# Designs tried in a protein design chat: VHH binders against Lactate utilization protein C (lutC). Part 6

Target 1, 175 residues: Lactate utilization protein C (lutC), of Deinococcus radiodurans (q9rt57)
Amino acid sequence: PLSRAEILHQFEDRILDYGAAYTHVSAAELPGAIAKALGNARRVIVPAGIPAPWLTVGMDVLRDEPPLSHAELDRADAVLTGCAVAISETGTIILDHRADQGRRALSLIPDFHICVVREDQIVQTVREGVEAVAASVREGRPLTWLSGGSATSDIELVRVEGVHGPRRLQVIVVG

## First folded at step 19 (VHH)

Design f3 (from e2 with R104K)
Fold by OpenDDE, last read:
Structure f3 (fold): chain B 175 residues (1-175), chain A 118 residues (1-118)
Amino acid sequence: as target 1 above (175 residues)
Amino acid sequence: EVQLVESGGGVVQPGGSLRLSCAASGFTVSAYRLYWYRQAAGIERELIASISSGGKTRYVDSVKGRFTISRDNSENTMYLQMNSLRAEDTGLYYCATLYSGWPKYDYWGQGTLVTVSS
């Protein structure tokens, strides 16, 4: 097994490998990191469970209550979420769509996803990741596994990007 | 302690092949991006290949199609298969692990000499 430091490094490297952005900050630095990631983006979908301190002054917060239409989700500049667990071995982020993540549509339709990952949410192996979300599975919660930007394999098993889901992913590790 | 040890260098004729090894210790290669550099006489050290922890590889144009960088996680070793060697490939070859983040680090091997000559 990898050391904790190695797990973090591996996770970063995998995130970068599939073209996502990565930053690691303290809790105090998180709002600044979010602001930086947003750049000129202002209209941000914010799930109800996102802590208020994460929100930036310049952020036009879009709530999903009542539920935003697909068109509205598509017009948003970004979505800000937490995560359930992250896997360093594959660079995978798993969402179980609890309050800090929002419903699955929020993670699929906006083109820019900012995902905040706590250090303690990062595990090494896929097995550990599965175990971490076992409770969510038993509860019947939907899972979304993010292993890169929007991409799928065609009939020839060739990866094609930009088919569905966010094309831009910013991972912010906190801890 | 982090350590990188290159081996496999030697003298080979043009068109020949060599396989370099970089044995790593003190860290797990599958968690890090690794690099091959080389330095010819009188020339600045140059990056020639890299392999990410996930196995994605990159090559400079001068070695594309001829060199293959790979890693054996079970052996904690990185390799450089060099085919169709040319005189201009002559130099001291270094393996390295580099990180520009925090904490910043750069670890280098001692190098292994590759000489391509008739």
Scores: ipSAE 0.846, ipTM 0.931, lowest interface PAE 0.5, mean pLDDT 94
Fold by OpenDDE, look of step 20:
Structure f3 (fold): chain B 175 residues (1-175), chain A 118 residues (1-118)
Amino acid sequence: as target 1 above (175 residues)
Amino acid sequence: EVQLVESGGGVVQPGGSLRLSCAASGFTVSAYRLYWYRQAAGIERELIASISSGGKTRYVDSVKGRFTISRDNSENTMYLQMNSLRAEDTGLYYCATLYSGWPKYDYWGQGTLVTVSS
């Protein structure tokens, strides 16, 4: 098994391979990192479970209560979420759509996804990732697996940017 | 302790082939993006190839189609297969692992000399 440092490096490297952005910050730096990632983006969908300290005064926070329409979700500049678990081996982030992640539409419609990942949420293997979300599966929660920006592979194993899901993914590891 | 040790350099004629090795210790190569650099006399060191932890490879145009970077995880070793060697490929070849994240890594081998001469 890899060391924690190696797991983090592997995760970053895989994220970058997918063309996503990656940054690693301390808890204290997290709000600033989120703000930086947003750049000119202002209208940010924020799931109810997102900690208030993550938010900055520059955000036009959009709550999903009542649920935003797909049109409204599409008009948002970004969505900010946590995650359930991340897998360094594949560079995959798994959402189980708990309160800090929001319903699945939030991860599929907005074009820019900022995903905050705690260091302790990063595991090495797919097996460990599956085990980490086993409880969510047993609860009947939907899972969304993100491996970079929206993309798919054709029969020739050529990666193609997809239409569904965020075109831009910013991963922020905190810890 | 992290170490990178290059080997496989030598003297070859134009059109010849060499296979360089970079034996890594102190870290797991499959977790890192690894690089081959080279430095010709009087010239700045240049990046020529990289292989990500996921196996994605990149090459500079001057070596594309001739050089192949690969990794053997079981041996914790990276390789550079160099075919159709040219005089301009002459130089000291380094393997490296560079990481700008946290923590930062910047490790280099001692280099292995490749001389392409008729």
Scores: ipSAE 0.790, ipTM 0.902, lowest interface PAE 0.5, mean pLDDT 92
Fold by OpenDDE, fold request of step 21:
Structure f3 (fold): chain B 175 residues (1-175), chain A 118 residues (1-118)
Amino acid sequence: as target 1 above (175 residues)
Amino acid sequence: EVQLVESGGGVVQPGGSLRLSCAASGFTVSAYRLYWYRQAAGIERELIASISSGGKTRYVDSVKGRFTISRDNSENTMYLQMNSLRAEDTGLYYCATLYSGWPKYDYWGQGTLVTVSS
């Protein structure tokens, strides 16, 4: 088993391998890190469960209440979410689409996904990840597994990027 | 304590092959990105290859197609297979684990000498 420090390094390294962006900040630095990640992006879809302190001045917050159309989601510059659990050995982020994540469409249609991951949400193994979302599975919640930006594999397991889903992924670890 | 120990260097004819090893201790190699550097006489140390924790490899153009970086997690060891060696490959070869973020760290081996000469 890896140490906690090693798990964090492994997670970062795997995120970078997939071509996603990675930063690690304190709770106090998180709003600034989100703002920095957004850059010129201003129209941001924000699930209802996202803490207010994460939101920054200048952010045009788009709520999904009532549900936004696919066209509206596509016009957004970014979506900001939390996560259910992250797995360091694969660099995978699992969404169970609770209040801080929003419905699956929010994670699929906007081209830029900013995902905030708490340190205590990062586990080492896929087994641990599955165990972490066991309650969500029992509840019948949909799961989305993210391993980098938009990509798929053909029958020969050749990775192709930009087919569907966000082409840009920014992971922000907080803790 | 973190340690990196290179081995496998020596004298070889042009066109020959060598396999370098980097034995790591004090940390788990599968959690970190690892690097091979080399330094020729009178020249600045240069990065030549890297391998991520997930096994993704990168090479500089001068060694691409000739050198192969790999890792054995069970042995906690990184390797550099060097084929089709040239005189310009002569130098001291270092393995390293580096991180420019926070907290910053850089760990280096003592180096192993590779001499390619006829």
Scores: ipSAE 0.841, ipTM 0.929, lowest interface PAE 0.5, mean pLDDT 94
Fold by ESMFold2, last read:
Parts: C-alpha cells; structure tokens; sequence
Structure f3 (fold): chain B 175 residues (1-175), chain A 118 residues (1-118)
C-alpha cells in the first residue's frame, strides 16, 4: 500500500491528468480557496449540508428547497459539494448524495463543479472506495462517480443516465 | 529518506545536445508527477517540463520541440533530452516532485549545471 504522501501525489496526478483543477488547503484557508476557484462566478448552488463557514461574502447562494428546475440549474454559475470518498489510483470522486452533496441533478447539470474532498476521504484503491460507500449502496442511495477518463477533455460522469456532466471541475482537498 | 539526484550537466556548444537524469531514492516514482525546472542567474526557478505518472508531457513554449522529458519507472528515474541548445538555456536544472499548496510534500534535487557557450 502507498504511504499517505504517495496517495496524495497520486490523487493530484490523476486529477490534473484528466484536466481538472486541484489544490490542497488547510481548513482555515478553505473559504478563500472556494472564493478563488469561483472567480467572477456569483450564482452558486449550495446544498443544505455545506458548512456555513465555507461560504464567502459575495456569493449569490441558490438552495434546492424547493427543488430547482433544470433551467435554474443550467443558469447557475457553479455548484459546491462535498463527497463521500475519493480514490487516488483512478482520480475518482464518489458522491452518495448526502446533505452536503444534494440530489444527483445538482452535480450533473451545472457547468462548473467545485468539489471539496477531506484529506481523510482519500483512499488508494477502487475496492477501498466501494467499501467506503457500501452502506450507501445498501440504503439504495444513488452513486455518482466523477472521473476524467474522457478523450474530449470534458469530465465524464459514470452512471449518468443520458446527461453529460460539468465541463469544469475544481477539486479542493482540505486537511 | 526521500532524495532526488540530478546528473548529466556540463558544457556544450550552441546547437549541441545533453541528456539529464534524475534518480529517485527513498520512494518509487510510479505514483508521482515529475518536473524539470531551471534557474538562470538572477531569476527564480522556472518550470520547463512535466510528465504525469502515465507519461503525458507538457512543456513551456521556449523548449517545445527541442526538449523531451521521459520517465523509466523500473529504473526509478526521469530524463530530460535537450537538443538544439541555446545560450539562454544556461542555468541550474532541478528535478522535483511537487504537491499543490503543501510544500512539506515537495521534493527537490540540488541541481545540475548546464552551460551553453561558444
């Protein structure tokens, strides 16, 4: 098994290789890193489970209560989520659509996705990743796998039923 | 202990070639994105090339078509083939493995000197 340093290097390498943006920051730096990734983007979908300290002044926060329409999702500048687990050897991030991620449409339709990954959520192998979400699968929760395996430079979403995923992905590792 | 050691620097005429090596010890390079930087006198280090763990390469414009980065994971080594060398290529050449935002995971070699002179 890889060391923690090796896992972090591998994860960054895979994310960069797929054309996504990557940074690693402390918890104190996280709100600034989110704001920097947003740049001029103002309309940000924020699921209910996102911690309030992550949010910065100047965001036009969109909530999914009541559920946003497809048109409302499409006109948002970005979506901000956490994740369930990340896999370093493939550069994969798995969403199990808990409160900090929201329903699947929130990560599939907006063109720009900012995904916050805690350092302790990064495992090395696909087997470890599947095991980390086994309870979510038994509960019948949908899974979304974020992967950059596309030849077209777009971010491909595994298990996406007839919908292409966001064109831009920013991964922010915190911890 | 993690260590990167560059070799292969030297004095060469304009238009000549050199091949640099970067040998890693204390870790295996297979998981790592690897970088070459250079430092001319009086300026900060500049990135010149990178290679992903899967072999995808990137170059700055000033070296494209002249330099080739490669890796041999079985030898735990990275290379930089430098062709058509110019006076402005003179400097210290460093290999590195870098991790965004957390310098404690960065590893640098001590550098190998390349001098291009007529």
Amino acid sequence: as target 1 above (175 residues)
Amino acid sequence: EVQLVESGGGVVQPGGSLRLSCAASGFTVSAYRLYWYRQAAGIERELIASISSGGKTRYVDSVKGRFTISRDNSENTMYLQMNSLRAEDTGLYYCATLYSGWPKYDYWGQGTLVTVSS
Scores: ipSAE 0.401, ipTM 0.762, lowest interface PAE 2.4, mean pLDDT 87
Fold by ESMFold2, last read:
Structure f3 (fold): chain B 175 residues (1-175), chain A 118 residues (1-118)
Amino acid sequence: as target 1 above (175 residues)
Amino acid sequence: EVQLVESGGGVVQPGGSLRLSCAASGFTVSAYRLYWYRQAAGIERELIASISSGGKTRYVDSVKGRFTISRDNSENTMYLQMNSLRAEDTGLYYCATLYSGWPKYDYWGQGTLVTVSS
């Protein structure tokens, strides 16, 4: 099996290979990294479980309580989420739609997704990833698998039936 | 423990060819995106080519069509084939694995000198 350094390099390589952006920062740097990824994007959907320290002045925070309409989701500049687990060998991020991710529509409809991945959430293999979300499956939670497509495509979210995923993904690894 | 060692540099006439190699030890290159950088006198290291773990290559415009990056995961080695060399290609050539500028996970070789003159 790969060392931690090898797993991190592999994860970055896979994410970059399918056209998503990637950075790794300390916890102290995380709010700045989120702000940098947003650039000129101001209207950001922020699920209830996102820690307040991640947010900075200059964000127009949109909450999903009450639930945002499809039109409101489509008008947002970005969505900010955590994740359940990431898989380095495939560059896959699994969402189990807990409070820091919100319902599936939040990650599927906005054109730009910023996904925060803790370093300790990165495992090497698909089998390890499935094991990491086994409890979520037993609880009946839907899973969304974020992964990329061909060399000519920007980002394809092929693990979710029937809906366009975001055109842009920024992965921020923290830890 | 982790090492990258470049070799194959030397003196060559304009229009000539060199093949550089980058041998890795202490880790397996197969998981890594690999890079060649060049440093001419008086400037910072500049990226010239990269290759993903899956073999996808990128080149800066000044070397496209003349340089070819490749990897041999079974030999734990990366290569740079340099053809049609020009005086402006003179410099130290470094191989690297880079991870988002996180120095703990960045590895650099010592460099191999390429001189295009005479």
Scores: ipSAE 0.410, ipTM 0.762, lowest interface PAE 2.3, mean pLDDT 87
Fold by ESMFold2, fold request of step 21:
Structure f3 (fold): chain B 175 residues (1-175), chain A 118 residues (1-118)
Amino acid sequence: as target 1 above (175 residues)
Amino acid sequence: EVQLVESGGGVVQPGGSLRLSCAASGFTVSAYRLYWYRQAAGIERELIASISSGGKTRYVDSVKGRFTISRDNSENTMYLQMNSLRAEDTGLYYCATLYSGWPKYDYWGQGTLVTVSS
């Protein structure tokens, strides 16, 4: 088993390998890091469960209540979510679509996804990741697996025929 | 205690070759992305090459085609093969393991000097 430092290095390495952006900040720095990742982007989809302190002035916040149309999702500059768990050995982030993530369409249709991962949500192995979402599976929640690699890409493409996933991903680790 | 130790620097004529090594101790490199940086006099360190844990490499334009980064996880070592050396390649070469956004997880070697001169 890897040390905590090794897990963080491994997770970053895997995320960078599939072309996503990566930063690690403290909780106090998180709103600034989100604003920095957005750059010129202003129209941001924010699921209901995203903590208000994460948001900064200057964001045009779009809520999914009532549910946004495909056209409205497509016009958004970005979506901001949390996650359920991340797996360092594969660079995988699992969404279980709780309130801080919202329904699957929010992560699949917008071209830019900013995903906040708490440091304590990063586990080393796929087995640990599956264990971390076992309750979500028992509740019948859908899972979305974000990762790179040909096998994962083929699976995600088949499940979302005719709709591509986000072209850009920013991972922000907080803690 | 974590250490990175570079070796293989020296004096070489333009057009020559050198091979740098970076030996790690106190940790295993297998989980890490590894980097080579270069520092010329009066300039801050600049990234020149990186290699992922799986072997994916990236280079800055000034060294592409001349330098090759590689790793041997079984020997806990990274290498930089430098061919067709130029005077502009003169500098102190560092290996590193870096963690973006939180420098307290960064580890640096001491550097090895490469001098390209006639």
Scores: ipSAE 0.390, ipTM 0.758, lowest interface PAE 2.7, mean pLDDT 87

Design f3 (from e2 with R104K)
Fold by OpenDDE, fold request of step 21:
Structure f3 (fold): chain B 175 residues (1-175), chain A 118 residues (1-118)
Amino acid sequence: as target 1 above (175 residues)
Amino acid sequence: EVQLVESGGGVVQPGGSLRLSCAASGFTVSAYRLYWYRQAAGIERELIASISSGGKTRYVDSVKGRFTISRDNSENTMYLQMNSLRAEDTGLYYCATLYSGWPKYDYWGQGTLVTVSS
């Protein structure tokens, strides 16, 4: 098994392999990292379970209560979510759509997804990832797997990007 | 302690083949992106190939179709299969693991010499 440091490196490397953005920050730096990731984006869908300290000044927070229409979701600049578990060996992020993630449509329709991952949510193997969401599966919760960078390819200075819905994915690891 | 040890260099005729090895210790190769560099006499060191932890490979145009970078996780070793060697491939070949983030790291092997001459 890999060390925690190695798991983090592997996870970052896999995320970058399929063209997503990656940053690792402390809890105190997280709002700044979110703001940086947003750039000119201002209208942000924020699930109810997202901690208030994650929100940035100037963010036009869009709540999904009552549920936003698909048109409204599509017009949003970004969606901010947590995650259920992340898997370093595949660079996969799994959503089980709990309160800090929102319903599945939130992760699929907006074109820009900012996903905050706690270090303790990152496991090494797919098996560990499956085990981590076992309770969610038993509860009948939908799962969304964000992945797309595990294939061997011959590329020079060009990355093949995977898709999970949003064309842009920013992963922010906190810890 | 992180260590990289290259081997497999030597003298070969044009059109010949060599297989370089980079034995890694102090870290798990499957967790890191690894690189092959080379330095010919009188010119700067150049990146020629990379392999991600996930097995994604990249090559510079000058070696595409001739060189293959690979990794054996069980041996914790990276390889460079070099076919159809040319005189311009002559140089000192280095394996490396690099990271520009935090904590920053920069680990290199001692290099292995490849000489392509008739």
Scores: ipSAE 0.842, ipTM 0.930, lowest interface PAE 0.5, mean pLDDT 93
Fold by OpenDDE, look of step 19:
Structure f3 (fold): chain B 175 residues (1-175), chain A 118 residues (1-118)
Amino acid sequence: as target 1 above (175 residues)
Amino acid sequence: EVQLVESGGGVVQPGGSLRLSCAASGFTVSAYRLYWYRQAAGIERELIASISSGGKTRYVDSVKGRFTISRDNSENTMYLQMNSLRAEDTGLYYCATLYSGWPKYDYWGQGTLVTVSS
């Protein structure tokens, strides 16, 4: 098994291999990191469970209450979410679509996804990841597994980006 | 303690081949991106190849098609297979990694000398 430091590094390296952006900040630095990631993006979809301290000044917060249409989701500049668990071995982020993540459409339609991951949510192995979301599965919650930005493989196993889901993924690890 | 130890350097004729090794200790290579650098006499050290923890490789143009970077996780060792060697490949070859903890530190080996000469 890897040390905690190695797990964090492995996770970062995998995220970068997928072409996603990665940053690691303290809790106090998190709003600044979110603002930096947004750049000139201002219209941000924010699930109901996102902590208020994560929101930045100048952010045009779009709530999904009542549910936003797909067209509205598509017109958003970004979506800000938490996660259920992250796996360093594969560089995978798992969403179980609880309150801080929102419904699946929020993670699939906007072109820019900012995902905040707490350090304690990062595990090493796929097995540990599955175990971490076992309760969610038993509850009948849907899972979304993110390994980088939107991509698929053709019959030749050539990875093609931007087919469906966010083309841009910013991972912010906090802790 | 993190340590990198290069080996496999030597004298070879143009067109020849060498295989360099970088034995790592104090950290798990499968968790880190590793790099090969080289430094020719009077020239700044240059990055020539990298391999991510996931196995994704990158090369500078001057070595593409000739050099192959690889890693054996079970041996905690990185390799550089060098084929079709040229005089301009002569230099001291270093392996390196960025190690975390936060903050991150860079670690280097002592280097292994590769001399390509007729």
Scores: ipSAE 0.793, ipTM 0.903, lowest interface PAE 0.5, mean pLDDT 92

Design f4 (from e2 with S100T)
Fold by OpenDDE, look of step 20:
Structure f4 (fold): chain B 175 residues (1-175), chain A 118 residues (1-118)
Amino acid sequence: as target 1 above (175 residues)
Amino acid sequence: EVQLVESGGGVVQPGGSLRLSCAASGFTVSAYRLYWYRQAAGIERELIASISSGGKTRYVDSVKGRFTISRDNSENTMYLQMNSLRAEDTGLYYCATLYTGWPRYDYWGQGTLVTVSS
């Protein structure tokens, strides 16, 4: 098994391999990192469970209460979420769509996804990842597996940009 | 302690081949993106190849099609297969791992000399 440091490095490297952006910051630096990641993006979909300290001045927060239409989701500049678990061996982020992640549409329609991952949410193996979300599965919660920006390699074993999911993914590891 | 040790350098004629090795210790190569650099006399060190932890490889144009970077996880060793060597490939070859996250660090070997001469 890899050390924690190695797991973090592996995770970063896999994220980068997918063409996603990666940054690692402290809790205190997280709001700034989010702001930086947003760049010119201002209209940000924010799930109800996102901690208030994560929000930045100047952010036009869009709540999904009542649920935003697909058109509204598509018009948003970004979506900000947490995650359920991340897997370093594959560079995969798993969403179980709890309150800090929002419903599945939020992870599929907006073109820019900023995903905050706590260090303690990063595991090495797919098995560990599955185990981490076992409770969510038993609860009947949907899972979304993100491996970089929206893409598929299932058909030709060649990575092709897909039509579902964000084209841009920013992963921010905190801790 | 992290350590990188290059080997396999030597003198070869143009058109010849060499296989460099980079034996790593103190870390697991499969968790890291690894790099080959080279430095010719009087020239700045240049990146020539990389292999990600996921196995994605990248090459500079000058070595593309001639050099192959690979990794053996079981041996914790990275390799550089160099074919069709040219005089301009002469230099000291370094293996490295670079981490641009937090904390930032880089590790380098001492290098292995490759001399391509007729």
Scores: ipSAE 0.790, ipTM 0.908, lowest interface PAE 0.6, mean pLDDT 93
Fold by ESMFold2, look of step 20:
Structure f4 (fold): chain B 175 residues (1-175), chain A 118 residues (1-118)
Amino acid sequence: as target 1 above (175 residues)
Amino acid sequence: EVQLVESGGGVVQPGGSLRLSCAASGFTVSAYRLYWYRQAAGIERELIASISSGGKTRYVDSVKGRFTISRDNSENTMYLQMNSLRAEDTGLYYCATLYTGWPRYDYWGQGTLVTVSS
């Protein structure tokens, strides 16, 4: 088993290997890191559970209440989410679609996804990752597994047809 | 305690070759992205090559085609094969494991000197 330092190194290495961007910042630096990742992107989908202090002036915040149409999702520059858990050995991030992530469409349709991962959400193995979301599965929540720059996982009967995941992923580890 | 120890530096003529080694102890390199840096007199350390845990390599343009980074996870080591050496390659060579600019997660060796001279 890996130490915490080894887990962080492994997670970074795996994320970089499949072509996603990676940074790790303190909580105080997080809003700046999000702004830096966005660059000149202005139209950002922000699920209801994202803390307001993460957001900076200059963002055109798109809320999913009422639900955004497919056309509105497709026109967004980015989506900002948290996650349920991350797995260092595979570079995988699992979404269980709680309030800081929103419904699956928000993560699958926009071209650029900024995903905030708390350091304490990073586990080493796939088994630990599955255990971390077991309650979400029993509650009937859909899961999305992010790897390789696209979201492709569904372990319930609910199916997503005709959508592709984002072409860009920025991972920001906080803590 | 985590340590990185470089070896294989020395004096060589232009056009010559050297092979540097970086032995790790206190941790297993297999999970890590590994780096070689060099520092010429009077300037800051500069990245020259990196290798991912899966063996993907990157090089700066000034060494591409002349230097080869490799790793041997079973020996807990990383290597830098340096061919066609030039005077400009003279400097102190460091191996490192780095994590996105967070120094408390970074480990550096103490360096091995490479001198390219006639």
Scores: ipSAE 0.331, ipTM 0.706, lowest interface PAE 3.0, mean pLDDT 86

